# VH-VL binders against p56860: the designs that were tried, part 18

Target 1, 255 residues: p56860
Amino acid sequence: MMTAEVRTPEQGGGPLTTEPRAPRSAPGHADASAPAFGPETDPRDIIRWALAAHPDLLMPSAFNLNGVVLLDLAAQAGYRGEVVFVDTGYHFPETLATRDRLESRYPELTFVTLNAGASPDDGQTPPDLYASDPDACCAARKVDPLQRYLKEQGPSALLNARSRDQASTRADIPFVEEGGARRRVNPLAHWTREQLEAYAAEHDLPVNPLYFDGFLSIGCWPCTRAVKPGEDARAGRWAGKGKTECGLWQGENKL
Short names: E, the ipSAE of ESMFold2; O, the ipSAE of OpenDDE; V2, 0.75 times the mean of E and O plus 0.25 times the DockQ between their complexes.

## First folded at step 4 (VH-VL)

Design o28 (framework fv_barzolvolimab)
Fold by ESMFold2-Fast, scan of step 4:
Structure o28 (fold): chain C 255 residues (1-255), chain A 119 residues (1-119), chain B 107 residues (1-107)
Amino acid sequence: as target 1 above (255 residues)
Amino acid sequence: QVQLVQSGAEVKKPGASVKLSCKASGYTFTSYYINWVRQAPGKGLEWIARINPSSGNTYYNEKFKGRATLTADKSTSTAYMQLSSLRSEDTAVYFCARHGYSGWDLDYWGQGTTVTVSS
Amino acid sequence: DIVMTQSPSSLSASVGDRVTITCKASQGISSYVAWYQQKPGKAPKALIYSASSLQSGVPDRFTGSGSGTDFTLTISSLQPEDFADYFCQQYNSYPLTFGGGTKVEIK
């Protein structure tokens, strides 16, 4: 992703930084309280409520199985907002191809890519930050770009694809999380991996092919491996680094 | 300030093709879809197609499929529309326009390029 | 394709008048409607998005309302610079479609 900024040879090469979009509207209006959602609630009903309560709703996605399923359900429920993807520079080609297939399948949605910097192949991106400091890598290339975008746009809520079945740290996530800078809505909180797989197959959704090779949670290629039987779905991310969550869900970086 | 600056007027014969340009400035070119819309003399607005400049992904109005081709050059922040097999009915002002922040409203427009098709 | 039917096709008004333009969609489009102003020889200028949200820099005498299939653009106190053509546009689905336009002429 290029910007209009001009660099001279004396300043060196490298990727140009995208500026956050100017907010177009005030934060969403006061809404009705969330209804009682339960284990039998159709995710589309949760999404419809979220849209009515938060017309400025945004959906961040990394296009994992959960994200692809949520995107389809959201489109069915009338979501026409932004699908926000952070290009960390370290995505598998399969992840970028999945994004492209989704954009083609859902022309009714707006796909926004936030550029965190150069790809590893351009000679500008440090090749070893992910190995030496995975937390700094995650913050610089994923958390910081997304947090800046969300701060500038000011959505009153986010639509997230998290489910309780993904990891022990997610076992008790509610359908609607209050507090912090904005609400977080988890329409798939109660769905299992088996339900997600069945839905994707039934609707012929473009699932990242790495999923079928044992990559149950797909992030940047330096920090993602196939999971072993009995491991949490997120165990393959940041393998060997004692980490199961990127800084998106930690303290002051929580979205 | 956001600007979309379009190429100059074109006069073509029936059966020819034309390629129009739309140069963006004042914002990150790859962060917003670019649309093409035309307006025949004394008529309303008609949407042709859109492109995502970041991915190159396009979506076309069925009426223009096979004749319109959208491209974008990230290095020059320029979007292009080529329209082939020109007919007299293609005489119109052609506008490029940017999608808005949270939807597909068209928040900034180029000044338009007049294309005249005559024998 | 969603058809947008705009009315009236033209109207005559005086400075200070309240002007109302309506737009009807052939099917439900929620709030996904934008309104544009176009002056002779110029590109359209965005006025309203999401049925009722005012574009930056647009005077607050312009208001949009409606949801579903019926939408309205209102100019509460017409000014000399407001004599122009006005178009509605749906963006619930591609292809994007526009109303036929309303010409606001000086009486």
Scores: ipSAE 0.007, ipTM 0.481, lowest interface PAE 10.8, mean pLDDT 78

Design o29 (framework fv_barzolvolimab; at its last look DockQ between E and O 0.01; V2 from the best seeds 0.00; counts 0 for: pae E 2.2 > 2, placed apart)
Fold by OpenDDE, look of step 5:
Structure o29 (fold): chain C 255 residues (1-255), chain A 119 residues (1-119), chain B 107 residues (1-107)
Amino acid sequence: as target 1 above (255 residues)
Amino acid sequence: QVQLVQSGAEVKKPGASVKLSCKASGYTFTSYYINWVRQAPGKGLEWIARINPSSGNTYYNEKFKGRATLTADKSTSTAYMQLSSLRSEDTAVYFCARHGYSGFDLDYWGQGTTVTVSS
Amino acid sequence: DIVMTQSPSSLSASVGDRVTITCKASQGISSYVAWYQQKPGKAPKALIYSASSLQSGVPDRFTGSGSGTDFTLTISSLQPEDFADYFCQQYYSYPLTFGGGTKVEIK
């Protein structure tokens, strides 16, 4: 009766020495004046320029229609950086699902979810803050986490999905925004909603299903509703609150 | 170091108004709420209102609605509370205190301002 | 309004004693509770936030516990400087409300 000595394999889980990522050399602000782009300029060419000028470029996204289109165009243009999403704890399940679909579709990109697993009941922020002070709610749940991350990463530029057709307040968005903490590049500045929809359809992009239910601009569920025919696309954001922006693009907290 | 410095003691008659100040230093004034809390002699703490200095957004205890008005001056990093129609019951030490957007614990307090309402 | 019922209103203790103060919320408030210490003629000092998190610079003899409706502040070994008033606060919803306070006196 030979007692087979079951050699328990010593799982030598060596400590993953997270080698301190070498300080990314402060990319020299290449004073490269942005080329003169026009309405007919291919967004991919704008992105290629941005990548050349700003190799440390990051892409914040909330995975709206514009964001999904930009993500595809960026990938085609050779973007291989991070897609940075902030989980506020108040996102629609459809938004999170859209994120997951995109992550699966674009494995060449690094999806970063800040505050992953965030809950409305975080033990810190009162659960009714979105009602009493939407600005503070957005600051705490979205802007501050993103700002902290961007401060840590220190990108010289951001790739943004903003377009002139999104809202009246964005009617004059340029392709390249100067000033602030970093340059902001808006390749889709001149794309219309129709163009975005057509592109998304043509390329079978995973657009948030809520879009087709009239949610033309999607944020946190307490502050987002479908818009009525003829309403501004952002009329469903913070409806009745006198707020039109989350604070990412304006004021002291401008990205 | 974070500091909240309040204005000096006030003596008022019934029906009068008082305006208290709270000067903030040692932090970004617009990144925190300023709250006002009072404490009557030998009594507990009573929350009055808060202001977001960045946006000017205010929220009042219903008990003080219409009588309390909060303002903030970003240029001087000073918050103000005006309390009108003063009554003897308004005699208290009034505190300003801050908290963040993601936590409503009052982490720093002013030294308090004594308001006495007497005929 | 959420009522915070604090108990006891006063207690006498000796240096080295374990002291326990409780607050009961009139409804579930998760962990949205803070605790403060107040000495005579002084402003309240923050001790605990989120029911159990210790504020910076506060001695570890102070501990907060609880969730839902029942919360506790414990001083494991009372020190001479700990004789003071203590207050709980909820910040689950407006208006912010405080407990009635507990006076910790020397025995």
Scores: ipSAE 0.397, ipTM 0.751, lowest interface PAE 1.5, mean pLDDT 91
Fold by ESMFold2, look of step 5:
Structure o29 (fold): chain C 255 residues (1-255), chain A 119 residues (1-119), chain B 107 residues (1-107)
Amino acid sequence: as target 1 above (255 residues)
Amino acid sequence: QVQLVQSGAEVKKPGASVKLSCKASGYTFTSYYINWVRQAPGKGLEWIARINPSSGNTYYNEKFKGRATLTADKSTSTAYMQLSSLRSEDTAVYFCARHGYSGFDLDYWGQGTTVTVSS
Amino acid sequence: DIVMTQSPSSLSASVGDRVTITCKASQGISSYVAWYQQKPGKAPKALIYSASSLQSGVPDRFTGSGSGTDFTLTISSLQPEDFADYFCQQYYSYPLTFGGGTKVEIK
């Protein structure tokens, strides 16, 4: 005998400023426990489970190899939601072109570009903040726009392309992460770079061409270089700055 | 406050073209697709097409492909639909609508533009 | 094209009644269903997205449910402002399609 409270886009079932009777949460959200997924589980089965448990599922992406493979697997599994990209003003032209190719290939998905039309000289941040304080630059141009959007939309879960093979900081990523503002689903957690490359080749996916020039982890051009033979895939990110992860996956700003 | 404000009513002869506008305010225009939907008198809703203002990418209902053309002007935050070779069956109210929270649900709608096609 | 078969096409009800409107999709569409209210001479108003998620500002007497092919909109206690037309919409595949509508009239 419960009446649902009016939900805002940024809230996942929390009460408003008054203390009304607690409404029922949307069906199938936080109450669904994840199956026992293993290293051999088809990522599409994980995505289908996530869709059933979280009809409001959203997919952020920077369109790296992992993200492109996830996008194809998600479309196959029946995902028809948003693919959310943040335009920092510092993306390679090749990254923006990859986004456009993906939009054309998957017209059934909604490609949301946050901060569209951003440029290095748009005044959002001091001119060389990317070098002097990359954490502050990332916070202002990438993390903050995405967090504002997620607060407005209030999804109960995110579909992410992280895998354990990407970096030592990701070695323990589970298929489903609890804790935080929302559940995080990592269908590719146990896929290797070799599996991702093989999949992309088999399906002729529009991979960022810089990947084939040794840019194994592609971010903004001031903080990205080609990886040298024998280096970690993310070694080209923030070289010399002591940073290995974007604030989207760490600390208080974790997605 | 999200608003979609559409151009005024049109009266056209068969065979003519019409170009409708939809001016957006209260949100980042280039972050959301704009859809066009029509409703003939006493009838249900019929989706026509959609455009991504950031990329210009379009997708058309096959029934309108070749007659409908969608454009967007980022500088004025305005989406447009041109419909050519008008017939009396095109008499309808035409709505623009923004895509919503989870995909192509349509969360904010313009007030509608009445197009009357009559000899 | 995915056909959304909406029923009933009309109903008469009194203030306070519980009203249930159904849509059946011609194929599985997961939870990619939205519901709209439309009053005479006005644009549709979004009520529900993702089959069951309430749009901002919509009273909690409106409840959406279903997944796959069968979806319902329920108004738990009809209010005077709820007399309107109601439409479902699928957004699983192109073309986007709407149900035929349900007119809710005062008895």
Scores: ipSAE 0.597, ipTM 0.832, lowest interface PAE 2.2, mean pLDDT 84
Fold by ESMFold2-Fast, scan of step 4:
Structure o29 (fold): chain C 255 residues (1-255), chain A 119 residues (1-119), chain B 107 residues (1-107)
Amino acid sequence: as target 1 above (255 residues)
Amino acid sequence: QVQLVQSGAEVKKPGASVKLSCKASGYTFTSYYINWVRQAPGKGLEWIARINPSSGNTYYNEKFKGRATLTADKSTSTAYMQLSSLRSEDTAVYFCARHGYSGFDLDYWGQGTTVTVSS
Amino acid sequence: DIVMTQSPSSLSASVGDRVTITCKASQGISSYVAWYQQKPGKAPKALIYSASSLQSGVPDRFTGSGSGTDFTLTISSLQPEDFADYFCQQYYSYPLTFGGGTKVEIK
């Protein structure tokens, strides 16, 4: 378990707040209708459409297998925007190392780390909130900082790495999700884990090494375990807690 | 209020080095890349390099690689650029600028530091 | 390097005029173009990002348009404070490159 001894020397803790930015006044070209994408559509074609429709497109990432594959495809398709990561203070060292390798490999992309240098003791959340109330911990350390940043930025669309193969709750996600504050574009909706693995291997992508130890969905270390054969990829998230999705994709907190 | 405040004017001889500073305030320093851009008298803008203050990751224009060195101090919210082996053609106003919302659009600029290289 | 060709290099205009400045990239850059205003002795001020998005606090008489290789900055009704130099910038690929500038001066 992460203790007070495992603190970042750069930050040493602090409140979990969004970055202060001036409000943006102009939205992107949000009026463009999505074409009929299908099971054979190249994800790069979906990304190119999204860039044309939404010049202010932004990509949140936790740098899991799906995230690193999407990042490579997006760079190939011409994406040069922000890759937004939330430093919760509870990431595996392997996750942070993967981020750093990706930043070096894709220098044209801007790697924004929200609450950079976060520690388990931020002065705002209890150090062991992850054990007693994982929903509150996820909201305070990940969902709230990201939602506030997105409110400040005002992008008309997000580029997400979700795929239908990840969990039963994701089985029917569309390529382009309408409604709410902004569009969500899922270029990898139709890709399987096997296709993602093959792509990553063929292109020598920096995949989080925990993936190969059975951590098919990697979040914060207190709430992540290796999956069993036959389990959904997300079954290792919040094991024993009765939770399957972070609030980012649910109800009033939907992006 | 976002502000980038740069160090004062410098006069150097050919072959010398200069180190310029850019102090950031009014925002989270580690969440924004800092770029360095110069402008020779009566000329256009020329991009030198950029740094991510969070990671220390840098990228340099090939023209300045080996002569320019970027660093950042998180504790003082200050970015630095050192330029070595100065030549007369390095006479210019040097600006630091923050990246914007859409990537490397540059949304806030320092006031500039004049560097004069003369014998 | 991506070359940004800006036109015209100079123009004379009167208050109330519609002013158009163009910028052409040597290759496709999607919408990764910014526009800046610079007054004598001052740092550049950001006007437009993502080709068409107005920076916060910039008057709505400034508009940006275009995608791919051809981009335009328009000032719909020139004001006295708009007499300045204007620059486009691509941020699709390194090194970041700027247009040669357009001087907007009084007729």
Scores: ipSAE 0.703, ipTM 0.878, lowest interface PAE 1.4, mean pLDDT 84
ESMFold2 (binder alone), look of step 5: mean pLDDT 93; pTM 0.940

Design o3 (framework fv_barzolvolimab)
Fold by ESMFold2-Fast, scan of step 4:
Structure o3 (fold): chain C 255 residues (1-255), chain A 119 residues (1-119), chain B 107 residues (1-107)
Amino acid sequence: as target 1 above (255 residues)
Amino acid sequence: QVQLVQSGAEVKKPGASVKLSCKASGYTFTSYYINWVRQAPGKGLEWIARINPSSGNTYYNEKFKGRATLTADKSTSTAYMQLSSLRSEDTAVYFCARHGWSGYDLDYWGQGTTVTVSS
Amino acid sequence: DIVMTQSPSSLSASVGDRVTITCKASQGISSYVAWYQQKPGKAPKALIYSASSLQSGVPDRFTGSGSGTDFTLTISSLQPEDFADYFCQQYNSYPLTFGGGTKVEIK
């Protein structure tokens, strides 16, 4: 007697947010206070603390340089959880290829692609919205799917790859952010682009090839260009629009 | 409710191939890895391989590389395992199992498919 | 490969007894161990993940403990439906490996 309208999840396909897994156990250590991390702290120590405090930790990633480095450090620190990627339908082929190389290299991690197989014309958002309203396009294709997934899964913390030197808007991010629905942990907050590049080279990490062609911050192809000498790493995002963030870390759309 | 429903019993001769199916329902198929595990009569569990249905990425136990092939069909929410060059030692119950949210713990299992390899 | 050594291979118990099953990994696996129950003719059922976290819908008489190399599954007050085979499994590294199993039989 169940119909399609009352049966959730719909298992027959479509770009759907993952249904909640088993209910999470009440955490004994989830509210543990962060120790004083500093400029010499090994990111792996921050990650180990985060795993102990938040066993339900998830790692969203767009597989930029920072994300690739964080993924390697997290695997070394014992992370075996989800790496969550949102398929917007507008990614460069190089980004998807980088994800596939990472999945093959880190078989111990679970790679979750939200809205897998998304196309530029998904029937739900205007296909040219990226040109007329990049903020609305980002919200519909990236922010909203990720927030829906996070609400359904209910992690007490996220492991993020943000660094202070990526943009002026990130200059003061702490190692552990409070507020909102969950903690955000930034193990790479204190690492420079030069340290990230050196680490990736030393460990032969699969880095998006566009990075070496001047794409220091890689998003969707309609809104990304190579940076010019002297520009911030995120200056290539939404060129000419005075914007460096898609909305994941801004206002009411904050993760 | 989360369910994994497997195909029916198979009887094969040595040297043949078998293809087993595992149909998922009650969750988003592409968001969870599917593992294949076998159990020989009166023996323990042995992990064969896993697939990410979203990407098609597979990882195989070295013992089964070259003989086992995993695939997944997103449109029907069905995972498949083909095992070739069958031997009598391949007689077992074959299970598919979903990847848990905490890692590779296997949180939901299919009912199993019996494969018998004999004369 | 990581070898999981499970003991005992079988035990006899009465309803109401406390039952303890142990599992030893050949190398450190942190807390990446799960426990399963298998009844005759059925698929395994997940009981515990991450060494000590109870799966949804599993009675709280089942408790997992341990870290590193030594792990235990405890049933605090055995019920008639608990007579079954029990298996541990590591998921720290590939290939995933299982213990040899413990048969819990009625005395």
Scores: ipSAE 0.364, ipTM 0.710, lowest interface PAE 3.7, mean pLDDT 81

Design o30 (framework fv_barzolvolimab)
Fold by ESMFold2-Fast, scan of step 4:
Formats: C-alpha cells, structure tokens, sequence
Structure o30 (fold): chain C 255 residues (1-255), chain A 119 residues (1-119), chain B 107 residues (1-107)
C-alpha cells in the first residue's frame, strides 16, 4: 500500500530503490542526557549532540522555511541520515520543486518520499475529505504514513524544524523532548522567523517561492492561503477550519 | 489551445515609461505564474521578473527592481509589465512566458513586443 | 547568479547531420535545465525540460541529457526547419538565467 522511494548518492545495486527499508537496531544510547542548551547555542551544536546520542536519527521535513534551514545546518553538522518527506497528494507544485532542488543540492543525504496514495482523486480516497474533516485528512495523508514508516524504522530520535515563534502552541517547546516512543530534537526552537529568513538568504537556499507570495506557513494547497497584514504566520493554515496544528504533533499522534 | 498574446510595438523617448500587456487564453490564468524576459538586438535572453496572477505577488531580478512593475488582471486574464526611466539599453523585444506545470521552465511564450528607446 | 556557458556560439550543418550543443552551469543544478529553439523574428519555443524530458509536440529527434553542471542538446538528424538559435536555461534558483545561445546555420 505504502511505499518509500529512496534516492541515495550511491544507487546501482541491491534491492529496488523504492522498497521499504529494513527496521533499525535498538538505539543503545538511552543513557545519553541533553546538555544545557540556551538562547545563544548554535543549532549545529545541538545537532552534533543529537547525532552522538542517536546515531539512528531521522529528519522528517515538509520543506518549509524552517525545514530548509534545518537541512542545511544538519548537513554542515555531519548529518547523513534520512530526510523523510510525506507526499500527501495535495502539495503545491512549488513545494515539490523545492524538494527536488534540495535533493540536488545535498547529494550526500538520502531523501525518502513516503507515498500516501499519489493523488486524492485515485478512486479510493475521498476528494473532499480536506473540506469536511481536516483532522481525518491530516491523519490519512500525512500522520499515518509517517507513523508507519517510523514504526518500521524504529529511530530513537527525530530531528524537527519547529521553532517557538511559529505558533502559540509551540511557544514553550524545549530543545529536547522526552517521552513517548522516541526523543524529538528541536535545534531551531530559539530561532526567530527573521533569523531563518536571513540565514536562507545568506546561504542562497532553495526556498519555496510561495513565501514571496504572502504565504508565511505552507502546507497542502486545500488548507493554505496567503496571510493578511497583522495575521499570525500560521493563520493561512486551515483557514476557516478552526485548526492550528496537524495531528502529527498532538496527543497520541505526537511523534 | 494555450496562447499568450502581447500588445503592439512601442517607441519611447529616454526617461519615459512603457506598459506592455500579455493576454492569456486556453488555460486557467490564475494557476500558472507569468514571467517576463527580454532580448536586446543580437543578444541573449534576460529574465526580468515573475508574477503570481492569483495573488498579484511578484519576484524581481535585482537588476530591474525599482524600474519594473508587474501586475495582473484576473477578470481579463491579462498580465502587465511597466518599465520606467527608459534608457537606450532597454531597446529589446519583451516576452511574457508562463511557468511549466511542475517547474520553472517556460513552456509557452507570447509573440514578443518590440520596445525601441530613441532620442 | 548561476552562469550558463553555451558552446559552440555557432555551427554550420547540413540536413541529415547529427548536431550537438553543450551547456555548462557555474554550479551544480541537478536536472533543472530547459532548452529552447528560436527562429528569426519569433518567440522561443520550449523543447526540453528537466534536462531530458521532451515537451509536448516536439519531434523525437531532439534529445536532452546531462546532470549537475554539464548538459547536452542533440538533434539526431537535422531537418530544414531546425536551422535556428538554441538556448539553455537553468531553473534551479532565481534569477533564472540563460545560455548565450547557439546559432545552427545551413552549410
């Protein structure tokens, strides 16, 4: 049903590149504790700690501004693990083009695309689920495919691009979240939107051009609009639906 | 079926402004970005800017920031480029072109508008 | 800005010849290259996108290849209608940039 497409620098042998990967071994680094990180900590130092504590670290990414900045910092810090993207079938063409440019710029990284069913109009997925039930749409097209892959791979930690200034629900996220099935590491927790924009510009990163079209937070096209002056960055997400977070980061669905 | 039809030739004095049009048909106008590209006589192609017809938002080549202004009229499926403070080196054929389906290649082009800037 | 260097600037060929045009990017651009044909007094016509994908309606004698920094447009058996200027274009990053063009002239 659900397949992973793997693009590596060294393709050419073994099993088919689109086959799901074998589960990872047990972490063995559960005794490593997080050091004291603060407002001046370089995100690369947080990433280096995470790699030392969790050699099986994975990085899910939707290739938004935060994700693109984190990817560049992670590559500099020595990250060579998987960059995991969920193709929901509802992404803007600009988002997919940004993904492809990132694969080209970071040949040292392995990009894994999880297909939830390539198109909502595949005859099996209701085309209007996003309009009638945004939570079910998020779970079926994004949360469930990612959770299935993470269960299969068994990483001991995830590298996330969340920052405290993205939304009120993220205002207090720590650099390292404990509990549940795995640790979540947030190297950009303390970075502002302005710092992320400056970094992306300075390093000529492939950013989603929709950011220049008034989209401050980019998701799937049915649930994203340009923000108006004075609105929160995530106000364009789930417009009219009464939702500010995807189920990916809520309760039992927290990764 | 897809067509981009541009306005006619313009002759301007140095320091003047020119406004060119690009009328789209045969596709959903708001679903594709429109780019503007110029070609000076005997020279190569130079990208000026792009516009999202749905939002009206623009992105400019630094060389043309402050002089080029892109707009779009959704009701008439027409994109516009205004270029101000014209100089002799602005003499060129100006093309509009839409983005390709899944990238920033330019899959359909207008026929071009010749702009001559002479004293 | 990414610089696209196109070679040769011009070439002379006969109908039926195999023609090869090259394009080199100043930095890695993966497969984000398009190729265009331009006839005198006309707008450019899209031929190839994503380095090797043929645009709809374009004859299969046109082929694109390459990745990274080196790209090639090949016309396997030149026809009378193929005498034109050809341009490559990168779309890996803004600003979009074009090669200097190759003029394919009758011998």
Amino acid sequence: as target 1 above (255 residues)
Amino acid sequence: QVQLVQSGAEVKKPGASVKLSCKASGYTFTSYYINWVRQAPGKGLEWIARINPSSGNTYYNEKFKGRATLTADKSTSTAYMQLSSLRSEDTAVYFCARHGYSGYDLDYWGQGTTVTVSS
Amino acid sequence: DIVMTQSPSSLSASVGDRVTITCKASQGISSWVAWYQQKPGKAPKALIYSASSLQSGVPDRFTGSGSGTDFTLTISSLQPEDFADYFCQQYNSYPLTFGGGTKVEIK
Scores: ipSAE 0.000, ipTM 0.402, lowest interface PAE 16.8, mean pLDDT 77

Design o31 (framework fv_barzolvolimab)
Fold by ESMFold2-Fast, scan of step 4:
Structure o31 (fold): chain C 255 residues (1-255), chain A 119 residues (1-119), chain B 107 residues (1-107)
Amino acid sequence: as target 1 above (255 residues)
Amino acid sequence: QVQLVQSGAEVKKPGASVKLSCKASGYTFTSYYINWVRQAPGKGLEWIARINPSKGNTYYNEKFQGRATLTADKSTSTAYMQLSSLRSEDTAVYFCARHGYSGYALDYWGQGTTVTVSS
Amino acid sequence: DIVMTQSPSSLSASVGDRVTITCKASQGISSYVAWYQQKPGKAPKALIYSASSLQSGVPDRFTGSGSGTDFTLTISSLQPEDFADYFCQQYNSYPLTFGGGTKVEIK
């Protein structure tokens, strides 16, 4: 059993604890065709297309640089759906502070925080599991809560902040991914880290300060270190364990 | 500037309880965890517990589970630690400390509260 | 619990000396180590986080290094205000644990 904390514009504040929601109705525009997008396509145009094709669109976010940039572009494009964050119990305080700043800046959006059922704070999950088994840590605290929520909500598509510039494993991601239980849309697939940084600076977006301390990819604090010069951006994730992707991105979405 | 200001010294008898406070200023109180650490005279530092002031969720060192209770009051930006069933071994300076901008370390500390347990 | 073994427990040095303090973790903790300075009657002050990152406002004569299980704090040219106790701390796993401390005394 997981709980959800929801902030809506009418409630005037941060996340509130709510009961699990009923499953959503049938997906919007399930038969809509994906258009061809190219290297000059404005991400906002991709988002507008996704909203028209999938009115039930959800945006999972870890509030990293990509996530913050996508959120701003999505708000400009008319996105008013849920921004879904998984509180793993192991986030850096800077990540939680960034979430709080984003909730204040985008009062028109609904922010949903999913709490993993077996939190370290309840004494049920061993706190050192993340050091000995990072795959089990990711599944229990991030992948499983998110997949359960997605199964219960039933969106026909997800809006994701992945870009090809983040890692070798992401070099070939398309703008629109087919297969699995739902479509995945990657409006930032073609943007570089330089473009993301320039956009965030130009628009004074709340950015996780750990990014500027050499944390090019930020996850749970026990599984993240600053990268060394010349390392891949995700080299700081699960250092020494041969892992560069969370289980959520290792295959097709099955829920 | 960031400050954590703790309550004054306490003298207690064995078996009593004590409640210490830690008032935060100069930052958004609910955005950062507050930790509690103690130091017995002439000894090292020992971590007790932490609280998320935004949600109130806590995590305790097993040595203090059931005896320590952490709370936080958002309206006054104040964190509290209550320690019950006091023993002479609980005589120590008790510090509150923030997970701050450096996030991964305790970046700002209160001045400490001396707790003396004697009969 | 992760045990942090700090050495030496005390050392005597003169102003201008290079001082080295070591800290060993009982298991791998990647770079999740912080270093603190504590003067008598005062709270600890953060010096280093993530093994090697200097806390804002701390003089650059303080340097942290190491990864895995072996960590070092170095003071390149000891100043009068540096005579204090120093502690390492791991934040890889709960409970958070500290080294036993190193007292840096005037020779």
Scores: ipSAE 0.005, ipTM 0.423, lowest interface PAE 14.9, mean pLDDT 76

